# VH-VL binders against RNA-binding protein 26 (RBM26), part 3

Target 1, 75 residues: RNA-binding protein 26 (RBM26), of Homo sapiens (Human) (q5t8p6r532to606)
Amino acid sequence: TKLELRKVPPELNNISKLNEHFSRFGTLVNLQVAYNGDPEGALIQFATYEEAKKAISSTEAVLNNRFIKVYWHRE

## First folded at step 1 (VH-VL)

Design p04 (framework fv_spartalizumab)
Fold by ESMFold2-Fast, scan of step 1:
Structure p04 (fold): chain C 75 residues (1-75), chain A 121 residues (1-121), chain B 113 residues (1-113)
Amino acid sequence: as target 1 above (75 residues)
Amino acid sequence: EVQLVQSGAEVKKPGESLRISCKGSGYSFTSYWMHWVRQATGQGLEWMGNIDPSDSYTNFDEKFKNRVTITADKSTSTAYMELSSLRSEDTAVYYCARDSWEYGLDYFDYWGQGTTVTVSS
Amino acid sequence: EIVLTQSPATLSLSPGERATLSCKSSQSVLYSSDNKNYLTWYQQKPGQAPRLLIYWASTRESGVPSRFSGSGSGTDFTFTISSLEAEDAATYYCQQYYSSPYTFGQGTKVEIK
């Protein structure tokens, strides 16, 4: 259910902006900016696997920024 | 000199599976994403997917995601593309290509020589 | 997905002539944050892999002859060969890397008469 973002510009690494983009795919239960001490990192957690899968499978650039990368989070 | 060397031509029957290799040399293999692109005879180029060899993270074009698997072996600097449930429409030349940027998401600066795959009954 | 449409399908010209190829995108590939166009041109000769010629719509790859150039912005792009050489007979493809999935135009075949 957890997606990790990398290469998020600090100006865009903002709870309200990320919530605006990712809430279109489902219910967010957790959202952490500057995840794991990375000012360009973020953690996005959806309520279900299917919602997270929709988000990572989307061809739309996150916040209209093609450099932001979406990965499955691995602990 | 950056070089991508692919495995040789394949002849397959419908329903079989295909596995193509792409060996990188002359650069840090884990620092650049590898893409897979195919081209049917006389047709255009079609992106299939990519892999970050540093952590094996993959992306696919939706039309291939249920049949394609992309993997990478750091120890041999080799990427692999497997395509299952082959159809005659999968007859094509398959290319690996290196992303121009170490973070991915850019154009392709080096290409393998191509692997010709024929699927016929 | 972004659809790229190239025209014409085939150009038949003589050596020394100017070739002008078009690539039109179904949506803008101009990224407002860096003001760059995420559009690339490749050359492909029969039996060979594609070769990178132009990236960022107008930047020429190292080692590519100066007769090759790219221009345009947003949705309308042009690739030009200022004076055709015999070795330029090939199919030319545009590609966008603005958004996933990566997509290519259908190609323009340049033939020498």
Scores: ipSAE 0.008, ipTM 0.681, lowest interface PAE 8.3, mean pLDDT 87

Design p05 (framework fv_spartalizumab)
Fold by ESMFold2-Fast, scan of step 1:
Structure p05 (fold): chain C 75 residues (1-75), chain A 124 residues (1-124), chain B 113 residues (1-113)
Amino acid sequence: as target 1 above (75 residues)
Amino acid sequence: EVQLVQSGAEVKKPGESLRISCKGSGYSFTSYWMHWVRQATGQGLEWMGNIYPGDSDTNFDEKFKNRVTITADKSTSTAYMELSSLRSEDTAVYYCARSTYYKDLEGYYGMDVWGQGTTVTVSS
Amino acid sequence: EIVLTQSPATLSLSPGERATLSCKSSQSVLYSSNNKNYLTWYQQKPGQAPRLLIYWASTRESGVPSRFSGSGSGTDFTFTISSLEAEDAATYYCQQYYSTPYTFGQGTKVEIK
C-alpha cells in the first residue's frame, strides 16, 4: 500500500501539494515528506493496495513534473 | 570544487570488454544523474545512458544492443561504464557528465560538469 | 527516438560577425504542462570536453558570456553568437532531454577565417 517518491524538488515536497495529487486515487492513511531524511523523498500510504496500484499505474506526471519518480516501497 | 575524474586511456582488441570509471568530488554524488557520452573519431556526440546513483535508476540508448552496463558505487562516489563485445567502431573518447533536474522547481537537466574523457582504441 | 538536425554543417566567419546556428527536432521537445523546451546547447573545442552554454532552450548557464543566446520553441531552435570572438571557434551541439534516449544534433563547426 506504500509508494515511495524520489527526486521531488524540495519546493514541491509539501504535504498539501502531494495530498492534492495523490488523494485523487484513494484514501491516504500516511504521508511523510522528507522521508528517511531525504529532502527529495516522500512516502505515500493508501488505505488499500488497489488505490496504490491506481496511483503508480497513472500516466499523469506527479505535480506536472516529469522527473518525479514513483516506486513501490520495499520494506 | 566540483570535479569528475576518469580512468586512463585503454587499448582493446575486438571482442574484449571495456570498463571506465568516473569519480565525482565536491558535490553530493547521489543527488545528480551521471551520464555517459561518447565521441567516435571525426563524429559528433552520442549519448549512451545514465544512472542516478541515489537509487541506481538507469536509462540506455538501445543502439548499444545490451552491450552497455552502468553502475555506481556510493561509498567511493564513482560511476562505471562497461561496454562488452567491442568492435572497431567503438573507438572513441568516452565522457562522463553530471546533470540535475532539480535546478529551480523543474530542473534543467543540462550536463554542467564533464570528466576529462577517456580515449579508447579498439583495433586488431 | 528524437532526431536533431543542425545546420549549417560549417560556418566560416570573421571576428565581430554574427553567427546563427539552427537545430530542428523531428518531434516537439516542449512539455505543455510546464511550458518548457527540453533543449540544451554545448560548445566543444578541439581536444576538450563539451561545455554547457544554454539550457531550457534560452536560459544561459552561469558564467557564459552574454553574446551567446538561444531561442525557439517546439521543433525549431536557434543559437546565436552576437559578435564572434576568436575563442569561439568550436563545434556547437544541440541536445534534447525531453525523452530517452537523449540525443545530440550532428554539430555545427564555427571556424574563424
Scores: ipSAE 0.005, ipTM 0.665, lowest interface PAE 10.9, mean pLDDT 85

Design p06 (framework fv_spartalizumab)
Fold by ESMFold2-Fast, scan of step 1:
Structure p06 (fold): chain C 75 residues (1-75), chain A 121 residues (1-121), chain B 113 residues (1-113)
Amino acid sequence: as target 1 above (75 residues)
Amino acid sequence: EVQLVQSGAEVKKPGESLRISCKGSGYTFTSYYMHWVRQATGQGLEWMGNIDPSDSYTNFDEKFKNRVTITADKSTSTAYMELSSLRSEDTAVYYCARESRYWGTDYFDYWGQGTTVTVSS
Amino acid sequence: EIVLTQSPATLSLSPGERATLSCKSSQSVLYSSNNKNYLTWYQQKPGQAPRLLIYWASTRESGVPSRFSGSGSGTDFTFTISSLEAEDAATYYCQQYYSSPLTFGQGTKVEIK
């Protein structure tokens, strides 16, 4: 249920902005900015796998920034 | 401190391939997208594409995608742009440019000095 | 693709005069969620690479003289040099980074008489 973001501009890497984009796909249960010591990283956790799958499958750019990358989080 | 240094001028014949290098220094090379922009004599600026040096993911303007290849070598902090099947209208100054300090906001805070390319028979 | 149209093509002025350059976008480059305009201005002198002057339509890059300013929102943008200096002779380009492919205007050449 976890997605990892990379290349998030630091000015956009905040809880409020990421929540406004990702909450459209489902219920967020965890959101960590600067994830894993990366000021451009974030961790997005949805309540369900289907919600996370909707988010990663979206063709819409995250925060209208086509260079922000969305990956499945690898444990 | 931040500097982008490009390879020297090239003279090519139609049908040949072009390869230009752009070496970054004074910053973390893998933290910034590198873009390529060209300018034909007496004309405006034309975006060609970009690369994320951390994983080599590339984006291109559709008009170049079947002729342009952009690569990056992390060990030497160098990006490369290769353009194949050269035509006379590819005569231009080619620039590499670093995406701004705000990642993913595609304006350019540092530019290479430019590489003049002439394609003539 | 977004088309940027700059006017005039050439502007010939004397030192101390005000230069006003226009850039019009075929569609809005204002992102409503952050209320920012994805538009930038560059200066290019002959034989040189472009130099960043203004980003986010109106934010001046560090080290850029205060006589340079940008304004506008959505589709209509203006770049102003409040009092021209000899070293300001250059071609000025607007660029949008709202959508791919990234595009530039055709440029306005500023000449000092």
Scores: ipSAE 0.007, ipTM 0.655, lowest interface PAE 9.1, mean pLDDT 85

Design p07 (framework fv_spartalizumab)
Fold by ESMFold2-Fast, scan of step 1:
Structure p07 (fold): chain C 75 residues (1-75), chain A 121 residues (1-121), chain B 113 residues (1-113)
Amino acid sequence: as target 1 above (75 residues)
Amino acid sequence: EVQLVQSGAEVKKPGESLRISCKGSGYSFTDYWMHWVRQATGQGLEWMGNIYPGDSDTNFDEKFKNRVTITADKSTSTAYMELSSLRSEDTAVYYCARDWYDSGEYGMDVWGQGTTVTVSS
Amino acid sequence: EIVLTQSPATLSLSPGERATLSCKSSQSVLYSSNNKNYLTWYQQKPGQAPRLLIYWASTRESGVPSRFSGSGSGTDFTFTISSLEAEDAATYYCQQYYSYPLTFGQGTKVEIK
């Protein structure tokens, strides 16, 4: 249910902007910016696996920025 | 023949609002992004925003987000750009341009002829 | 936002000469998932709208003469006119569509002597 973002520009790495983008795919239960000490990292947690799968499978650039990468969270 | 035709020149006073139209013909209007780009006299090109007419999704340069509104009318294949609270520095030629490949990422292959806008007191 | 810097500001050349224009990006515009550089080149003649010449850094738009070419990857891009013709007098702009907001370089003006 958790996705990890990398390469988020610090000016875009804020709760409001990430919530606006990812809430379109489902219900967010947790959102952490600067995740794991990475100022360009973020953690996005959806209520269901299907919502997270929809988000990661989207071909749309996160916050209209191809530089931002979405991965399944590992541990 | 694919073509974008824009409305005519406008002369405005500071504080007024501007509305420019861009009519597409010869292609599937809802399958392409429509961008708005402006150019002040002697200056370079400045991207303002775009719209995907298929679902009315819009993107803007933050510099314009509070003043610009972009809309599209599928029935007439026409896109509109409205700019409010005009200032003298909004004096420019305004262009609309089509972007193929339904993601807004390929390139602006067809451009309107441009609309000259003068804002002066 | 991604900033594109073009150089030189102006080139004054004679017909038949090679024109080489530079565009440098503040960030890479190479999208690793498809290995494409999201960088375009446009030609703008006085009083006219811009014309798309090159997309994905090096692919020529349909109908564009072969004397126009683009090269480069990541942050450093070059646009070349192999043998300049009188009708090539124009300002040339690079543009990135890697991320919003879309941005243009300031342009290079090519003048024919």
Scores: ipSAE 0.015, ipTM 0.649, lowest interface PAE 7.8, mean pLDDT 86

Design p08 (framework fv_spartalizumab)
Fold by ESMFold2-Fast, scan of step 1:
Structure p08 (fold): chain C 75 residues (1-75), chain A 120 residues (1-120), chain B 113 residues (1-113)
Amino acid sequence: as target 1 above (75 residues)
Amino acid sequence: EVQLVQSGAEVKKPGESLRISCKGSGYSFTSYWMHWVRQATGQGLEWMGNIDPSDSYTNFDEKFKNRVTITADKSTSTAYMELSSLRSEDTAVYYCARSGYDYEEWFDYWGQGTTVTVSS
Amino acid sequence: EIVLTQSPATLSLSPGERATLSCKSSQSVLYSSDNKNYLTWYQQKPGQAPRLLIYWASTRESGVPSRFSGSGSGTDFTFTISSLEAEDAATYYCQQYYDTPYTFGQGTKVEIK
């Protein structure tokens, strides 16, 4: 259910902007900016696997910035 | 000296699948994106997708998303493009091309091209 | 997706003449964070792979002759060959790397008469 973002520009790495983009795919239960000490990192957690899968499968650039990469979060 | 060397020409029938390779040499393979671009005879260039060989992150043009698969093998410095459910309009020259990271994503080196004919 | 429109479709010119090619983008390819235009120009001769000439709209690739130049910003871009040589007969494509899918213009064919 967890996606990890990398290469998020600091000016876009805020809760409001990321919530606006990712809430289109489902219910967010956790959102952390500057995740794991990375000012360009973020963690996005959806309520369900299907919502997370929809988000990662989207061809739409996150916040209209194609340099932002979306991965399945590995513990 | 940077080189991208592609596999040889293919002749296919409609409904079959295509797999072509692109082998990089003379540079750090995992430090550059690998892109796939095609061109039908006498027509323009069409970007299909790319892969970051360091983590296998891929992007695709939506029109190819359900038919194209791009993979990379770090141990052989080779990228692969598979295209399924071939149609006559997939007849084209297919190119691989590399680009840099961190916003430096122009295509500075290209493979020689692989001619693919999808016949009748 | 970002649509690039090139004009003219074909230019027929003599050696020594100036070629001016246009590329217009359906939306800005200027990235506000770095103030750079994410636009390239490639040369393609028949039977060959494209060759990079210009990146960042106006930066010439290493080894590319100085007669080739690019200019423009945002949505309107120009590619210029200041004095045509016979070997410049080719199709020239603009391409944007601002957003995916990366897209190319339809090309301008430069013929030497």
Scores: ipSAE 0.014, ipTM 0.729, lowest interface PAE 7.0, mean pLDDT 89

Design p09 (framework fv_spartalizumab)
Fold by ESMFold2-Fast, scan of step 1:
Formats: C-alpha cells, structure tokens, sequence
Structure p09 (fold): chain C 75 residues (1-75), chain A 125 residues (1-125), chain B 113 residues (1-113)
C-alpha cells in the first residue's frame, strides 16, 4: 500500500499539495514529507493496494512535474 | 530495435584510469536506468552502479567508493563509466545493461532486459 | 547487502533430462507492497552477454522457450529446464533487484554430456 516519491522539488514537497494530488486515487492513511531524511522524498500510504496501484499506474505527471519519481515502497 | 553498443577493448597499467561508453538506440534513453556490471574471467557478475539519464540520479556499490563515476549524455544517448586507480583485479569484461524505471510492478528499477556486448579490460604491468 | 547463494555449482546432464537449479536469498525479496518477488534468472554462454530468461521469479521473457521456468517466493527460488537441449549448456545466474546494491548469485554451470 505504500508509495515512495523521490526528486520532489522542495516547493512542492508539502502535505497539502501531495494530498491534493494523491487523494484523487483513494484514501490516504499516511503521508510523510522529507521521508527518510531526504528533503525531496515523500511516503504516500493508501488504505488499499488497489488504490496505490491506481496511483502508480497513472500516466499523469505528479504535480505536473515529470522529474518526480514514483516507486513502490520496499519493506 | 533496442541496441546497446559499447566502446572497444582497453589495455591499462595499474594506477591508470578507465573510461568506457555505452550508446543506446531504439528507445527513449532518458526513461530507463543504465547499469554497469563487470565479470572477471571465469567469475560471476558484479553490479557496479547505475544512472537514470533523465535526471542523472546515480547509485553505486560501496566497494567502488571514490573510484567509480557514472555519467550520461542525453544529446548522444550515451552513458559512461570511469574507474580510477586501476588494479590488476579490475581485469574483467564490463557490461552495460538497461532496466525500466517506473512501471506498474517496479520498485526503483526492474530487471535487465537488454545488455551491451561487453568491453574487455586488461590491467597488467 | 542481500547475498544470493546458488546450488549446485555444476550440473552435468544428458539431453532430455530435467535440470533443477536453486537460488537462496539471505533475506526476503518479496515486496509486501505489490506482492512481487524481485528475482530474475539469466543465461550466459561463453563469450556472450547474459540473456534474460525469467523475471519476477516466474514470468518468462518473450521468446524464451517454455522448457524454462522459475518458481519460489521470499528466500527460496528454483529454476527448471524441463527437457535439456544441447544449446542449453551455459552458466545460469539469479539476481535480485529488491535493494541496492543489486546482487547476483555465483552461478550454476549446466554441462551437456
């Protein structure tokens, strides 16, 4: 259920903007900016796997920025 | 047709530096990771590092700390691997290989679907 | 780092026989987020670059003969050649892409008699 973002510009790496983008795909259970000490990192956790899958499969650039990378979070 | 073409064989002395290239064609160069993997004669495969040409993000195996540099030139769709302070144990065939970045089932990178032909590097006195 | 251990080191078999290769990981390469195993199998013939055969532990790459298959999950993986052909003489490597550094097993050499 968790997605990890990298290369998020600091001006876009805030809870409000990331919530606005990712809440369109489902219910967010957890959202952390500057994840793992990376000022350009973020963690997005959805309520279900299906919602996270929908988000990562989207062809839309995150916050209209093609350099923001979306990964499945490794555990 | 996806193709990765590497530069030719190199013969070096200990202490010198190596620079080899890998030119991609037939695909979007900036949308895939490019990795460098080496193999000593009769030995196994060893991952050295990678680069995502779209933003020059790089990762390396700790064993190559301070010796390896990986770069990419988007205008020529070419990745480069530089290895400094060469030792005899750096004698190997060096391969480039690509992996897809962001897909439904991927984490940070996927499997290596295409490989270069390899560059033979001999380091001897 | 994740260590992959392959066994046996060498298999010497005749055409038509079944080859079974093992790859064991020092830690799980199964992702809890997507339920996929980050494990591949490559074939390498002398003087050639490795060739992708199996990815995601059990998915066969396009163009790879059906006699090649992969199975397993977590830390214990198997690669099988159901009926060995002369052209299958090669070294087979498993690899994980679960975490960096990416690592390979030491290889299993399959020889045809």
Amino acid sequence: as target 1 above (75 residues)
Amino acid sequence: EVQLVQSGAEVKKPGESLRISCKGSGYSFTSYWMHWVRQATGQGLEWMGNIYPGDSDTNFDEKFKNRVTITADKSTSTAYMELSSLRSEDTAVYYCARSYEITYDSGYTEYFDYWGQGTTVTVSS
Amino acid sequence: EIVLTQSPATLSLSPGERATLSCKSSQSVLSSSNNKNYLTWYQQKPGQAPRLLIYWASTRESGVPSRFSGSGSGTDFTFTISSLEAEDAATYYCQQYYSTPLTFGQGTKVEIK
Scores: ipSAE 0.000, ipTM 0.629, lowest interface PAE 12.2, mean pLDDT 85

Design p10 (framework fv_spartalizumab)
Fold by ESMFold2-Fast, scan of step 1:
Structure p10 (fold): chain C 75 residues (1-75), chain A 119 residues (1-119), chain B 113 residues (1-113)
Amino acid sequence: as target 1 above (75 residues)
Amino acid sequence: EVQLVQSGAEVKKPGESLRISCKGSGYSFTSYWMHWVRQATGQGLEWMGNIYPGDSYTNFDEKFKNRVTITADKSTSTAYMELSSLRSEDTAVYYCTRDYWGESYFDYWGQGTTVTVSS
Amino acid sequence: EIVLTQSPATLSLSPGERATLSCKSSQSVLYSSNNKNYLTWYQQKPGQAPRLLIYWASTRESGVPSRFSGSGSGTDFTFTISSLEAEDAATYYCQQYYDYPLTFGQGTKVEIK
């Protein structure tokens, strides 16, 4: 259920902006900005795997920024 | 047609470093994870690490963390695995394999690179 | 790390017989949120790279003959070849992709007598 974002510009790496984009794919249960000490990182957790898979499979640029990358979070 | 083509066999001495390449073709190289898996003679499969070529994000098995470097060159659709401080127990066949969009089951494999580390 | 234990180590059968292989995980590889088992089966013949047969514990890869099937959930998994062909002589590995590091079982060697 967890996705990790990389290369999020600091001005876009805020809870409100990320929630606006990712809530379209499903219910967010956790959202962490500057994840793992990376000012350009974020962690997005959905209620279900299918919601997370829908988000990561989207061809739409996150917040209209093609440089933001979405990965499965590996613990 | 999806293909992963690896560099040829290597013979090394203990203490040397190894570099193996894996060239992907027939798919979007930067959209799939690339993993490295090895197999010592008569032994099972052992996962070493992976890379997401789109941004070079890597993960490693702790056993290899201090010796393995994985890199990717987008312009040539080629991933590389370097293993330093070679030992006799590093003698194995090394495989690259593709991850289905981050789900970590391996649908395509390279042909394997035989590495012999001997004094 | 998650440890996968395969049994038996070697299985010797005649053509047309049913082969049943076991893979047991030290912890559950069932993800409750999507109800999927993060377990895969591969076939490896001598001198060749492994070949994907089954993923998500029971989904057969495209092009894989219907005689190959997978079942099980959580910690106990079974791989079945309903009617062995001579070409099925190989070592079969289970693999989990539930957690890092990714791990494989030690393999079951299927021999045709």
Scores: ipSAE 0.006, ipTM 0.632, lowest interface PAE 13.4, mean pLDDT 85

Design r01 (framework fv_rosmantuzumab)
Fold by ESMFold2-Fast, scan of step 1:
Structure r01 (fold): chain C 75 residues (1-75), chain A 122 residues (1-122), chain B 111 residues (1-111)
Amino acid sequence: as target 1 above (75 residues)
Amino acid sequence: QVQLVQSGAEVKKPGASVKVSCKASGYTFTSYYIHWVRQAPGQGLEWIGYINPSGGSTGYNQKFKNRVTMTRDTSTSTAYMELSRLRSEDTAVYYCATDEYYSGWLDAFDIWGQGTTLTVSS
Amino acid sequence: DIQMTQSPSSLSASVGDRVTITCKASQSISYSGDSYMNWYQQKPGKAPKLLIYAASSLQSGVPSRFSGSGSGTDFTLTISPVQAEDFATYYCQQSYSTPYTFGAGTKLELK
């Protein structure tokens, strides 16, 4: 259910902007900016795997910025 | 001249740990991620993880997560990879490499260190 | 994890030949028009060298006889015409998601 974002410009790495983009795919249960000590990192957690899969499978650039990278979170 | 220079060969016993260094020069150390990749004798390439030298954040391949620690020292422009609880299967050449970070996208390993040979045997 | 299946594992060629190496990802590694696929060359005893990034972009200083193509899951590296210094091992690599993964390599050998 967890996605990790990298290379999010600091001006875009805020809860409001990330919630606006990712809430279109499902219900967010956790959202952490500056994740893992990276000011350009974020953690996005959806309520279900299918919602997270829908988000990562989207061809739409996150916040209209193709440099933002979306990964499945590794434990 | 942009380059990464790694520490010398290491011979370790099973159960020991090793710490490999990677010294950067010729560019702004905090501008590029540093990745670590290994290659066992006669085998292919395997990605271990990365460190962002700016903030010190790291990401590890799950295969190594419980045994690897990556750090850096910005005052000496040096990155380190420590691998613990070594086993014979860790025998490999270990490389550090950069990717483009601040203006870059489509991560690619454009500058590589010369490699550090690690032999783990009893 | 994304598996990269590279073929063939080895091939023999002569100087002047056109050779192609293929790489197949277990899932799409393209996003919003970009493909997160890189090609490297490695000679014995040396670190790998980046040849192509973003599936088709030639790295600075790499000869134009190297070219890459493909999107989604299927990618190719073409060397044409092959020169004496091109006999080496070639690796594909995805940078779409961690862990970053490499193909098993293709050894290009002189006939």
Scores: ipSAE 0.008, ipTM 0.641, lowest interface PAE 9.9, mean pLDDT 84

Design r02 (framework fv_rosmantuzumab)
Fold by ESMFold2-Fast, scan of step 1:
Structure r02 (fold): chain C 75 residues (1-75), chain A 122 residues (1-122), chain B 111 residues (1-111)
Amino acid sequence: as target 1 above (75 residues)
Amino acid sequence: QVQLVQSGAEVKKPGASVKVSCKASGYTFTDYYIHWVRQAPGQGLEWIGYINPSGGDTGYNQKFKNRVTMTRDTSTSTAYMELSRLRSEDTAVYYCARSEDWYLGYDYFDYWGQGTTLTVSS
Amino acid sequence: DIQMTQSPSSLSASVGDRVTITCKASQSIDYSGESYMNWYQQKPGKAPKLLIYAASSLESGVPSRFSGSGSGTDFTLTISPVQAEDFATYYCQQSYSTPLTFGAGTKLELK
């Protein structure tokens, strides 16, 4: 259910902006900015796998920035 | 047909600013990102940044972030790149190029401007 | 930043030869089953021209003697058979993440 973002510009890497974008795909249960000490990283956790899959499968640029990359989070 | 036409050659002194234009025609200007890439004499290609003409959002290579500003004018289908505090190492040919905004991550440059030569010398 | 190491820096060939140029990314540039790798040709005094995108997709109007392959970190551009108009400099480029980065270029010269 967890997605990891990379290459989020620091000015866009804040809870409100990321919540606004990703809540459109489902219910967020966890959101961490600067994830793993990376100022350009973030962790997005949805309530369900299907919600996370919708988000990662979206063709819409995250926060209108096509260079932000979305990955499945690896444990 | 698709064209990107750039402004002419510039000669500047160190410390000055330069503003290069890139006029698009033959397609819907707001459907493609415009990128700027430079090439110093005898050297390779270096990406400077992009502008999304639709929203006006920009992304810059951190190397240039404190000196570069990209803008656009949708009424004239023109993108601009301004580089400030010029130094001799900025002497290069500056290209604009378009990339399809429909597919995330492809970001290939299918059409390029002819290039603008910038010489920075005292 | 993702570094693109391109080899060789120069290559001499004759018309009719098969040539290969390699490009190595400092990290994987694959995302969601795609490789974000592009190849360009540049002739002296001219802007670069797109040849291949997404590692292996041939740009419209580019001759089929050009082909691209690879995934992850290792990529190859093949020109076969080389024709007189192919003597130029070739650049690889990753579009996986910003800053977008290019290899240093490979100059293909007539033997």
Scores: ipSAE 0.007, ipTM 0.675, lowest interface PAE 9.2, mean pLDDT 87

Design r03 (framework fv_rosmantuzumab)
Fold by ESMFold2-Fast, scan of step 1:
Structure r03 (fold): chain C 75 residues (1-75), chain A 122 residues (1-122), chain B 111 residues (1-111)
Amino acid sequence: as target 1 above (75 residues)
Amino acid sequence: QVQLVQSGAEVKKPGASVKVSCKASGYTFTSYYIHWVRQAPGQGLEWIGYINPSGGYTGYNQKFKNRVTMTRDTSTSTAYMELSRLRSEDTAVYYCAKEVYYDSTRGWFDPWGQGTTLTVSS
Amino acid sequence: DIQMTQSPSSLSASVGDRVTITCKASQSISYSGDSYMNWYQQKPGKAPKLLIYAASSLQSGVPSRFSGSGSGTDFTLTISPVQAEDFATYYCQQSYETPYTFGAGTKLELK
């Protein structure tokens, strides 16, 4: 249910903008900026796997920024 | 210890440019963002923008976007803020500050540089 | 931009008093239990110093007489008991989104 973002510029790595983008794919249960000691990192957690899969499968650039990378979170 | 040391006071004429430096020590320079904040005499704090020393990415307050440029030199652990087309209302103390973050939170400044006084007068 | 309204603009107090400074954001700056509110102290001729981060976390080295509270849009900084070295200007700051914005400041003055 967890996606990890990398290369998020700080003007976009804030709760408000990430919530607006990712909430359209489903219910967010956790959102962390500067995740894992990376000021350009973020963690996006959806309520369900299907919602997370919909978000990562989207062909839309996150916040219209093609340099932001979306990965499945690995524990 | 973690420290930011800024360049000395500047006196400029209207229309000139100024470039202020901020030298970091005591931490990994590329791991934390540097922000710039100014304070006009007797006034409050105003955020100008930031630079990510890793990669050199910047974000600016819309008010300054066409006049401010932030850069860094990783070999000297130094951040720079250049403000062009100076006006008398740019007279202020300019601070650099290290942004701190911790997983779920970000955005507090510690430490701050000692400040650089800029006077813009005719 | 998020507007930070700080009150009062000035406050007179005596050593030993309890003082409260308030900061109101124009929109919620909290998310999932975290609040993106920070407080700074500034003495004349010096750079601001971080006191409180994430609304209620005390910065290391800052005396426990300083405390922060609040969530959503309404936040407070409390100083109790006030000591002689606390007479300074205090600023709140939101880091929920850029541009980061500060309150106009509260000057704590000796009565």
Scores: ipSAE 0.034, ipTM 0.788, lowest interface PAE 6.7, mean pLDDT 89

